# VHH binders against Dermatopontin (DPT), part 24

Target 1, 183 residues: Dermatopontin (DPT), of Sus scrofa (Pig) (p45846)
Amino acid sequence: QYGDYGYPYQQYHDYSDDGWVNLNRQGFSYQCPHGQVVVAVRSIFNKKEGSDRQWNYACMPTPQSLGEPSECWWEEINRAGMEWYQTCSNNGLVAGFQSRYFESVLDREWQFYCCRYSKRCPYSCWMTTEYPGHYGEEMDMISYNYDYYMRGATTTFSAVERDRQWKFIMCRMTDYDCEFANV
Short names: E, the ipSAE of ESMFold2; O, the ipSAE of OpenDDE; V2, 0.75 times the mean of E and O plus 0.25 times the DockQ between their complexes.

## First folded at step 16 (VHH; framework vhh_7xy4_2)

Design v6 (from u6 with H32Y I100Y Y105R S112R; at its last fold request DockQ between E and O 0.55; V2 from the best seeds 0.43)
Fold by OpenDDE, look of step 16:
Structure v6 (fold): chain B 183 residues (1-183), chain A 123 residues (1-123)
Amino acid sequence: as target 1 above (183 residues)
Amino acid sequence: QLQLVESGGGLVQPGGSLRLSCAASGFTFSSYAMAWVRQPHGKGLEYIATISGSGGDTYYSDSVKGRFTISRDNAKNTLYLQMNSLKPEDTAMYYCAKRYEIFGRTIEYFDRKGQGTQVTVSS
C-alpha cells in the first residue's frame, strides 16, 4: 500500500435519487465491493455550485478466471488544477475513487483505489473518448466491452470552464501470471 | 464470488438438438434475470434469450424463436437452453449472463475469460 495521503477512509452515502456519492463541494470516497471493479461513471456539472460535479459509479464482478483480488490500495493523490495521467500501480484495476474539492481552483483532487489480481498483466490498452464530450455537460460512461478493464485515466482541466474532461485507460488482462509487474 | 459455468455444448448435425446448462453461484440466483448470448467465431456477441428471475417471462431473438427454449431451476441455481432444429449458423461459443442494470441500462455479466460452451453444428 502507498500509505495515508490524508484522505479519511470513509464511504459516503448517496445524496440523490440517482445515487450520487457526493454533494457539490464535498469530498467523497467510493469503493467497489470486494472482487468488483468500476465499470461505469456518471457525473453532473453544476456551475452555480462552485463549478463542481456530483459523481456516481457502478461496479461489476471480475470474471472467475481472474480469481480474488490479491491486494488493494489507494494510489497517490492527483492534484487539483493540474492535468494528470495515471494508471494503477502493479497492474492494478480501478476499484474506487476518492476526491476532495478545492474552492481556490474550483477543482478536485483525485485518488484511485486499485486492486491487483495475482500477477496478471495488462495488454492492448486504449483510451476512451473524452468524458464529458464538452465541458459542463453531463458525463455518462459505461464500459460495454467485456474484455477490458479500467486501469486508470488521463484528464484535462480547463481554467476557463473550470471543468475536467476524462479519458479512461482500458486494458485487457492476461489469463496467466506474467513475469513483469507494473507494465 | 460470482461464478457462471456453462456446459452441454458439442458437435451436432443440422436439425439436431442440444441442451446447455449454466451453473450459477455467488449471488441470489432467483433474484436476477438471466440470459444466453453467443459469439460466432470472428463475430461479436449476440443476444439470443432472456428469462426473468421467477422464470415467468421469456424473451427470444428472432434468430432463435421457435427453436430455442430458455428455462431455469432456481432450486438448483441452474439456467438452461434447449436448442432444437439446430442450424450451421448457430455455431458459436455460448455464454450465460447475469443481467445488471447500470444507470437505467441493461448490461449482462458473464465470465469472459475462458468460459462458455462451444456449439458446433455441421454435417
Scores: ipSAE 0.290, ipTM 0.621, lowest interface PAE 1.3, mean pLDDT 88
Fold by ESMFold2, fold request of step 22:
Structure v6 (fold): chain B 183 residues (1-183), chain A 123 residues (1-123)
Amino acid sequence: as target 1 above (183 residues)
Amino acid sequence: QLQLVESGGGLVQPGGSLRLSCAASGFTFSSYAMAWVRQPHGKGLEYIATISGSGGDTYYSDSVKGRFTISRDNAKNTLYLQMNSLKPEDTAMYYCAKRYEIFGRTIEYFDRKGQGTQVTVSS
């Protein structure tokens, strides 16, 4: 079974039984603890359960030099049934996800939880490979790389496979305040 | 709030010794493995020593094995690196790191842009 091989016994005995934030067809809201950002995304596809996915996430603290977040918010919604591209506004970093499932389109709407770090701004941005690599496969992605943070994502949707591939947008953040942070 | 503060660096002659300290706060120190990492000027990051949460298991890179000893005092929330037989090649900025397990994978947290503690070995 997907996700079981190589999984540590302690993770298998997570309080939620399998470590998933949601059951198939269920909405969910996940936020990192204060001062943390998303560094890993795990997902499994269930064709027979509405062509939907169960999700899990992990967080890590931002470095001390980045400081504490100055404000956090839920970003504008990305509607079900559409392919989309979104980054957190106001130079925010992704610190959570929420989602609802819609049977009428066999798909989910999505929002990022975003946190701003003073007037720090992103640079040297890049996009990950596709997750999953092929529609219907498990997603098991760790995005932590020293100095890089998740800023958002873009998705492609297959009407035939009824699934999404994700590419995450990863950027460095300055260790100084940018004079253009309010533009 | 999680904090790691390094100290104990300085200028020392080849063959000398130094003891680095890392004061940890904002988490249950004894529950996490810790590491020392170093960055020589203008070079990449090198992971040099790790220690389990209890202190019972240690691992060293080949470059420091036999010369450096990692230890911890869980009552004081402090990580140590005893550095003996120092060489000019040990000159670097040193950082301590907290090890996280994320979905069965080990990831090291530290502030690469933080102050660290500088060790300089020169005649």
Scores: ipSAE 0.492, ipTM 0.748, lowest interface PAE 1.8, mean pLDDT 86
ESMFold2, look of step 16: ipSAE 0.469; ipTM 0.722
ESMFold2 (binder alone), look of step 16: mean pLDDT 81; pTM 0.820
ESMFold2, look of step 17: ipSAE 0.475; ipTM 0.720
ESMFold2 (binder alone), look of step 17: mean pLDDT 81; pTM 0.823
OpenDDE, look of step 17: ipSAE 0.092; ipTM 0.486
ESMFold2, fold request of step 22: ipSAE 0.456, 0.442; ipTM 0.733, 0.702
ESMFold2 (binder alone), fold request of step 22: mean pLDDT 81, 81, 80; pTM 0.823, 0.826, 0.818
OpenDDE, fold request of step 22: ipSAE 0.215, 0.258, 0.277; ipTM 0.614, 0.607, 0.620

## First folded at step 17 (VHH; framework vhh_7xy4_2)

Design w1 (from v6 with E108D; at its last look DockQ between E and O 0.71; V2 from the best seeds 0.42)
Fold by OpenDDE, look of step 17:
Order: C-alpha cells, then structure tokens, then sequence
Structure w1 (fold): chain B 183 residues (1-183), chain A 123 residues (1-123)
C-alpha cells in the first residue's frame, strides 16, 4: 500500500548553488543513500521567484544497532495550500523528500520517503521549534543528537506570506524489536 | 555501511592505564577526522578527543588533557585512545566517532546505540 505513486521527478543537485536540490518553481526528489536518514534541512525563500524555496538536505548513517533498513517507501502526498501533519507509517524514519511546486497556490506539495528498520519502535518523541522562525526567513535545522530520528513533520501555510513553517517530529528508536504498531 | 567497532575497555584501578581501539570500515578512513566520546551511566555524552584525518592535529577536552592520547593508523583503519592515570570519573561507555561536515558545520557521528567499550575505574 506504500510505494511509487508515479512521481515524475528525479533527484537533482545543483552544486553551483551550495548543493541545493532544486531550483525555484521546480520539483525535486531527494533520497538519502541506503542506510542513511535525513538529519538536516536547509532552505532559502525567494519572494520574486513565485514565493518559493530552494531546499537542501543532509543524511547520516543510522547506528549499527538498528541494522539495515528492511524496506523503504514513499508516503502519501501532502497537498499544496494545505496544512498537514504526517509521520512515516510503520514506524519508519524519514530518508528523503519529494516536492512539486504549484503556481496556482504559490506553494508545494510534499512527500516523505520512509525507511523501516526491522520492528524497532519510536519513543520519547518531540516536535522542534518552528522553521523558519518567521515566514520568508532562511531555514536551517540540524539534528545534533543522533539518538533522535526524524519521523515526520507538521507544517502551517500562510496564504498572506505564501510560505510554510515546519516543525519536525523527532523520536528515539528502541534498540530491540518490539511489538510492531505504528506510533 | 559505515561501521565502527570499539574495543579495549575493562576494569582498572585508579592510576591505571587502558588502550582503546576503534576499527573503522565502510568509508575512506584517512579522509575524515575522528573523535572519542564517552557516556557515563545516566549522564549525557562527553566529547573528549579529536584527531585530524592525517593525524597531524589533535584536540583534547580539559578533563582528559595530559592523560589521554588520541592517535590513528590509517593503514589499519584504526583509531586509538591511550588512557593513562585513569580516575573513577573516567568510568563510562566509550565510543569512537566519525566527523562530518554538514552545511559548513562540523558534526560528529557516533553509534551511541552500538556496542561501545566499557571502561570502569574502581579500587
């Protein structure tokens, strides 16, 4: 029930622009290397270019104790213009992002790439502060504690500012297989 | 498929010495700075030493300076920590870490959920 929804965009890197994965108004698909998860998100806002953002991501290997990812998939799409809350299904960890820009709403839709690690369970979850702090500002979120993993995010969209603020959902993962239930 | 395997820990009396090793694989070892961190039981992680990729530069926390020596053998993909004049306060789980640069910032990756190597200093 999870997988490829036919998203037409492929991973793109613009090394001439600090490694941004997209140009303004363009879609992108970013996936961490196998066995890695997203640990950092960076973004800059451009009012003139359709009130859009360029995005960059960084990944880090998961601890040896988690083992290899057992499966990865694309989650359901979060629609442009809408506020949303989503975590990876099946206790997965965020290992990538897809996004498409929509001119009609001057916003993007979003899709998580998630990877599951055996039957490990999340616990001690928390939400980060808002990124960016204010609409239109640069966004720079880095997780410095590698005991915590990104499970998802919640966002708000300003129809006035035509920008989004993000809170990331960070969780610890058990070092043992537990009763598998999506948390 | 990065792997770091710590070894060499054990029980030692105050004033004693231990030499920890970290076997690295899954990346070009010599291209990255490495570090040692430790975590006492019930406490947070403490950064204690760093060494550059070539081994030419080292840094120590004040808590271990003069007592601990970080070194590496790039031919063997191994990181070392020579610990002398050990104190009860040095009791902790010890981990080696690979240093990354993310968005121009130094980030230390370590497997805090991994095996590590336990060092216990007690009379």
Amino acid sequence: as target 1 above (183 residues)
Amino acid sequence: QLQLVESGGGLVQPGGSLRLSCAASGFTFSSYAMAWVRQPHGKGLEYIATISGSGGDTYYSDSVKGRFTISRDNAKNTLYLQMNSLKPEDTAMYYCAKRYEIFGRTIDYFDRKGQGTQVTVSS
Scores: ipSAE 0.155, ipTM 0.556, lowest interface PAE 1.8, mean pLDDT 87
Fold by ESMFold2, look of step 17:
Structure w1 (fold): chain B 183 residues (1-183), chain A 123 residues (1-123)
Amino acid sequence: as target 1 above (183 residues)
Amino acid sequence: QLQLVESGGGLVQPGGSLRLSCAASGFTFSSYAMAWVRQPHGKGLEYIATISGSGGDTYYSDSVKGRFTISRDNAKNTLYLQMNSLKPEDTAMYYCAKRYEIFGRTIDYFDRKGQGTQVTVSS
């Protein structure tokens, strides 16, 4: 349990009346149920309570035609205090998030929980708009259709606002077996 | 793994009747609203009908009101669509969908690349 880059998943869910996975400045570890992927990200910012965010996520099963995940893992850490860009390695889809807050930099480090789906490959990838649209605003990203899967994200960090804007990387998956181990 | 398997499609003449079934597995069926969705060849999706988890609340699109009846058997984990007074414009691939409520919004799960069940109304 300890050393899984955060606290047990169920304990974090029990901290929030509105479904938030974390309290202000609390570390958290969120995983979709097996065979599901993240389809929505919600977050609120509270400058008064230490310039941090509470997060929530929602998951949906992948289509039957995509099958069961063959492997799942926590991706490399994206360190606090830095802007970063990351997709799941190994053609993985995002199925969770893990984060710790560091008071020394007033910011969080991040990891994706990634799951690979057989020999299917991402394609037709694009980035969402910024979430939130302005620093400090509520973030409410949801897929309006089930054609795209989250592959990762990029962020911009503001030292003065002590907040991040996110763009999520969204891709379709092939209908056929793909020869590449990672694209 | 969540599975939704449609059946009961076929070829019928105009004015005929057909009953579609959707076998559900991999989730607590009675806890979720369900829907029927159709896609005519070369056209977009059309939402036909929805039913609450208990079966107590239903909704129908204007195109099928009075002709189609959605129902469910929670003991058998099965969703149904009774289609009466069928018209050529009802010709489509039919899918059942599980409704999710995500942050106050409705998102439907179904496999658009799955088999579905074909309904063809032709004389």
Scores: ipSAE 0.491, ipTM 0.726, lowest interface PAE 1.7, mean pLDDT 85
ESMFold2 (binder alone), look of step 17: mean pLDDT 80; pTM 0.816

Design w2 (from v6 with I107F; at its last look DockQ between E and O 0.03; V2 from the best seeds 0.00; counts 0 for: pae O 3.9 > 2, placed apart)
Fold by OpenDDE, look of step 17:
Structure w2 (fold): chain B 183 residues (1-183), chain A 123 residues (1-123)
Amino acid sequence: as target 1 above (183 residues)
Amino acid sequence: QLQLVESGGGLVQPGGSLRLSCAASGFTFSSYAMAWVRQPHGKGLEYIATISGSGGDTYYSDSVKGRFTISRDNAKNTLYLQMNSLKPEDTAMYYCAKRYEIFGRTFEYFDRKGQGTQVTVSS
């Protein structure tokens, strides 16, 4: 009774406490299964545990029309304590996250794991609202539109609240190879 | 802090009925679709029912369709599952879950913070 989008894989994702990819103050490296991209991000903040967050991610297979990923890589590190803006190079899509906690700043550094799909190009990009809405709050970012993919994010860090807010960069992807290597 | 507390499970004979409840807190209950899932011992999680935030739309797995009814009271932040004509195959730990829909399709993302409630159907 639900729509069939031709995805060969359907997964139930558990956001229970034992489903987090990390413990507070713990680093983690999360990668989607091959051919999948990140479609959801969940996080809870714990002030008592180093003003840190636990994270959970959900992945989904990309549409068949997008084809198979041609290459995947880790992007450059975004440093703890700093605000940053980053999108996957080479028109890649976010397919994972890597993070390490730093006690000295009560913050995390971040890396995107990106996957490129042929020479597809992003277009109609936009940034989401801030997640969480307020520092210290739980965040749930869900991509509800299959036409849009996460290309990256921009974050702000509060030295007072010792927390980050995120805006995710969402883009459509061409269903053909474009001439631009990196938009 | 999101909390879900299931209750109402128990031991019943085949053909019997149970009504499960789920008390929700820590989020805007009415803004989210909710679901019931169950996990038989030694088996994986199984989706069984979903209800929209407003309660206007309900969905059921084939295994429980016609026998189970999902409902909610948003004023009480409570989710319900009326289970009739219970079968031994319905024996499982039952969980309520905050459900996320992605890409206009049921990719079931849920928060299962509760302990669940055990339903055992046996003669």
Scores: ipSAE 0.026, ipTM 0.324, lowest interface PAE 3.9, mean pLDDT 86
Fold by ESMFold2, look of step 17:
Structure w2 (fold): chain B 183 residues (1-183), chain A 123 residues (1-123)
Amino acid sequence: as target 1 above (183 residues)
Amino acid sequence: QLQLVESGGGLVQPGGSLRLSCAASGFTFSSYAMAWVRQPHGKGLEYIATISGSGGDTYYSDSVKGRFTISRDNAKNTLYLQMNSLKPEDTAMYYCAKRYEIFGRTFEYFDRKGQGTQVTVSS
């Protein structure tokens, strides 16, 4: 299936000025270091550069009480050109993103990098407000909270602005061993 | 894997002293500012002391100024809190924290669901 992309996914890029992980129209793959999860998302919109965005992310370690991640994986793909809702399967926490741009639809496909902490289960989930607050605006969202973790996202699309708004799904994790997550 | 392990808590009488330690591993300890935070039972977190990576700059909350001293030994990857003239109000779970910068803002990492080290000041 990777042969269906025009270009392979690129490794994380360190752009000294801003730390963006991609240029406009460029594919990217971003993973937090082992034992860390995504806690912040930054993005800028370029209408004249394919109605696309450059992205940046930040990570924080999970609490020691969560233990080590038991497995990590790339979640199933969310196709370009569609609005979607996805959480990490198997009670995973979001620890990265990868994405490809497609000129034919002026949009991106998306995958989450998910890591499972098998001793803990999500609960008390809520959804953030829209990011950006208005289509075309810069996104600067810091979601770090000692008690809440990113589980996934949903997006909506504006045909007029050719841009997406995102809502991130945030959940607590239990403070006791949870056997429902065990497979 | 980043680890912060607190120790040195216990039961003391008012006016007594304790020295807390925090063993750090999984990162370049001397490159990061560190902090002590505490959580009294049923209350929110209270920021009490911070020390720069080099150890050259320290800051204290009003509730502990003049009574507590934060220090670090970068050769041993260890953070300390010397607590003198302890009061019943100092009773809390104590955590050490590593400071992070995210998009130009500072944040504290510590394991709130971990053990910490309990300090109890009573007769």
Scores: ipSAE 0.381, ipTM 0.638, lowest interface PAE 2.1, mean pLDDT 85
ESMFold2 (binder alone), look of step 17: mean pLDDT 82; pTM 0.831

Design w3 (from v6 with I107Y E108D; at its last look DockQ between E and O 0.68; V2 from the best seeds 0.00; counts 0 for: pae O 2.4 > 2)
Fold by ESMFold2, look of step 17:
Structure w3 (fold): chain B 183 residues (1-183), chain A 123 residues (1-123)
Amino acid sequence: as target 1 above (183 residues)
Amino acid sequence: QLQLVESGGGLVQPGGSLRLSCAASGFTFSSYAMAWVRQPHGKGLEYIATISGSGGDTYYSDSVKGRFTISRDNAKNTLYLQMNSLKPEDTAMYYCAKRYEIFGRTYDYFDRKGQGTQVTVSS
């Protein structure tokens, strides 16, 4: 998107199970189809090809009882070179990712694509184990669970390994509108 | 916008028959395998039958094999389950599901919090 930072964002359509959304150090933008959320994250680490990761994602529809998303947005940026924790604001669910690589810090910045489902609220949240379990390893996180949705992630960065470990934040959503006390 | 709406359940005596329907919308129905799953009260989900997108291949659990028949009408975007020789142990909430493949593994999508269609087999 911006020409004054690393590689520009690009979106590639994947027609094979082994396809990746990005080349090494390439920026990318991935969105689930309308009414779908991210349920799987796959990634490989290419140390010999610039010490970066290629990513792939899969999506599934939300249940009909959750309804259709009322609004979707790109969440605020998480800057390269930092450990961070982010959930979608406004009770949003993760429906995509975008990322740019910055050679100045040898790392990527990240944004979630978030979608809000009317007045439904997250509850009973938990975090996955670390993905990958050790820096440089392949990630294959499939978290399709009929009751849980991805809300965000926390991640740590190693400048030495030029890689990140991730924990994804998974929550249930209410089956009723969440009315809070008067403002 | 994906919807799966089950119907055709009810109260029936042992040995009776019912035909369940599932109206599908919001996707290219003929491109996806479909399944019926059931959940008896207080028990886990049981996957009972599957059918390929074209309708040419079917699979049944041992608990229903020979008694139930899954079928589909791709022109009407409708999945069916013909249930014959019903037993009290067939009492459950029934859901239809759209089959997905994610990174080489199969998953069945259905609305677990939806109404489904209740089948009750009792004297």
Scores: ipSAE 0.455, ipTM 0.728, lowest interface PAE 2.0, mean pLDDT 85
Fold by OpenDDE, look of step 17:
Structure w3 (fold): chain B 183 residues (1-183), chain A 123 residues (1-123)
Amino acid sequence: as target 1 above (183 residues)
Amino acid sequence: QLQLVESGGGLVQPGGSLRLSCAASGFTFSSYAMAWVRQPHGKGLEYIATISGSGGDTYYSDSVKGRFTISRDNAKNTLYLQMNSLKPEDTAMYYCAKRYEIFGRTYDYFDRKGQGTQVTVSS
């Protein structure tokens, strides 16, 4: 149920004053510090640079009541040029991203880094609006409610615009261990 | 894992004083601004004080200005709230909160579940 890591570098890289994790047309691997999950995603589109995006992420510590992460892993890869829907397995929370750019399709493949917290279960899940609102626009998604956690995302890709729109899946987590291994 | 543990609450008469403490762990304490918030029973959260990472800058809500003092000891990873001239209206559950920046914007984080210290001001 876990994908290959596939990427040799697992470190965060800052390529700009704004803290971008990548240069255009280059891959990246971003992981939150231990015990933190992704709460914000920013991105800018550059048509001249291969219709690619630079990305930045922000993390927050999980509440004490959630406990320590019990395990973390990289999920299965979502291929470039394809639309996809994915949530972290085993009720995990998104704690990082990997991505590689493909010149042939002017798009990126994506991989979630997920962390599980004991046997906590997601509930009251909802899907955000589209980010960016329109292809080519800047993307700025911030979770303002720290009671909700990113479980995954779904994306669409425009072959015409050579850009992707995202909807993030946000869920609450139980404050107790549940019997469901993967909701 | 971020941990904030409040202490020092209790029952006090009007005009009395209390000193709250917040033990922080799981993050670089001195790198983040900290805050105190409170929640009266049946009411929403109220932001009352904040202090910068270095402790050089402080802010107070009008409701507590002149009576409360926020401070910190970065060597001990501890946040404090000195409360003087307490009033019945100060009765609430008190929480310490970690402030952090997301893309240049400041946000507050605290665990309200099973945490906090109760302050009750009553004659």
Scores: ipSAE 0.063, ipTM 0.476, lowest interface PAE 2.4, mean pLDDT 87
ESMFold2 (binder alone), look of step 17: mean pLDDT 82; pTM 0.822

Design w4 (from v6 with I102F; at its last look DockQ between E and O 0.44; V2 from the best seeds 0.00; counts 0 for: pae E 10.7 > 2)
Fold by ESMFold2, look of step 17:
Structure w4 (fold): chain B 183 residues (1-183), chain A 123 residues (1-123)
Amino acid sequence: as target 1 above (183 residues)
Amino acid sequence: QLQLVESGGGLVQPGGSLRLSCAASGFTFSSYAMAWVRQPHGKGLEYIATISGSGGDTYYSDSVKGRFTISRDNAKNTLYLQMNSLKPEDTAMYYCAKRYEFFGRTIEYFDRKGQGTQVTVSS
């Protein structure tokens, strides 16, 4: 499966488009290989190309103690032009993103690809700083500690800058089965 | 699933030696630089030694240079740390980490919910 053949995602990458998943104004769908979660998000802003961003992602396998994902799904759509807050439902971890661009608002709608790991629950959650630090800047979020997993994000949308800042929601996961979700 | 399992720790007198091992599975071991990190009780992580995927390049922190030797056996998917001239300051939990370069940045992995391997240097 993808974890066993993770070469394209586990090697240094020098793709023809500087490694970006999308061109400006284009929709995209990105999923980590099965059993992997998103650990890095990179993005560059192109004001003259529709005030849009190109994106790149990195994935890593979850630890063996977390086991295999029991189900995966695309979460509810977060509409373009709106500020939102969302975590993966059912204790899911973020394992991908998809997005479509809308010229009418110069913005994107977003969905998380979420995977649940048996009956493990998030706890000790915290929120990152803003990414990018200022509207229009390069975004370079990396999860340095595999003790925390991305659960979702909150965003702010600037109508004047036509860009978004993101804060990612990062949580630990229990090493025992539990009955409750935590954000 | 990616797995790193440390072993070889123990109690040793100052001036003694230990050899730590890290068994790796779930990834192409030879494609990645590896590191040893340690965590003294109640303190943060300290990166102490790094080795390239091929084993040709090594780097050491000043605290261990000349005393510790990192090595790897790519045929056995195993990382090693030979620790000589051990000092009480070397007392810590030792972890191996898979290094990965993405966006020009390093991503580290280890399973803290596992235990690592404890090294205790005391008389």
Scores: ipSAE 0.000, ipTM 0.258, lowest interface PAE 10.7, mean pLDDT 80
Fold by OpenDDE, look of step 17:
Structure w4 (fold): chain B 183 residues (1-183), chain A 123 residues (1-123)
Amino acid sequence: as target 1 above (183 residues)
Amino acid sequence: QLQLVESGGGLVQPGGSLRLSCAASGFTFSSYAMAWVRQPHGKGLEYIATISGSGGDTYYSDSVKGRFTISRDNAKNTLYLQMNSLKPEDTAMYYCAKRYEFFGRTIEYFDRKGQGTQVTVSS
């Protein structure tokens, strides 16, 4: 069904007092604990360290009504240097991230870890504002509304600033199985 | 794995009392502040009370201050809300919530699509 795009590396944990999942210029693989999804993303930019970012994530359990995840997988890779738009296939929710840094473009490729919850369907989707607000700035996105789940993101890359801005796609999920149509 | 199960709601006349309970499991209960929120039908969520992990600190919204009391029994992994002098405006679905702290910021979690416990105040 899905290709195997996974990195051979295990999940990275805290590399700093702030709980960063990576060091600059290094790849990382982050997965939420089982039954949890990503609800917060933090990042700091370092121009001297290859115009790269350190990342940190926070996860939260999904509501009881959503049930247990029925399937989890790694999505297709989004290439470094390119702008991209991606949501989890099969109405999945973002439950992790993988990333690898590329010196040649001073950018990262990205891969979502997605979890599907039965045949729940997304609705009332919206796109967040840009994170960071400006290239080079600290990024701090926290979802305070636990009725909404991260389904994916769209990003832009500045070849001049060598940084990315993110907009996250947030959706509500039905509390029942519905006709399965990927949003 | 985290579970919150509310109970104790019902129909009561104005001026009456109810005691809600929330049974928690799947996490270290005493390590987290807990809260009660409510949602009137067709309206948004309203935050009404919070209690620290140890139970030493409590906070109430102005709408319920003096009438409601939040408490907890960490040995029983249970959160309580004593509601006195109930008013029709208190009619809502009541949920308990676990508080998280991410990157120094507080996020409250509860299952808005879960069971909750309905409180109806009507003459």
Scores: ipSAE 0.235, ipTM 0.577, lowest interface PAE 1.6, mean pLDDT 88
ESMFold2 (binder alone), look of step 17: mean pLDDT 80; pTM 0.818

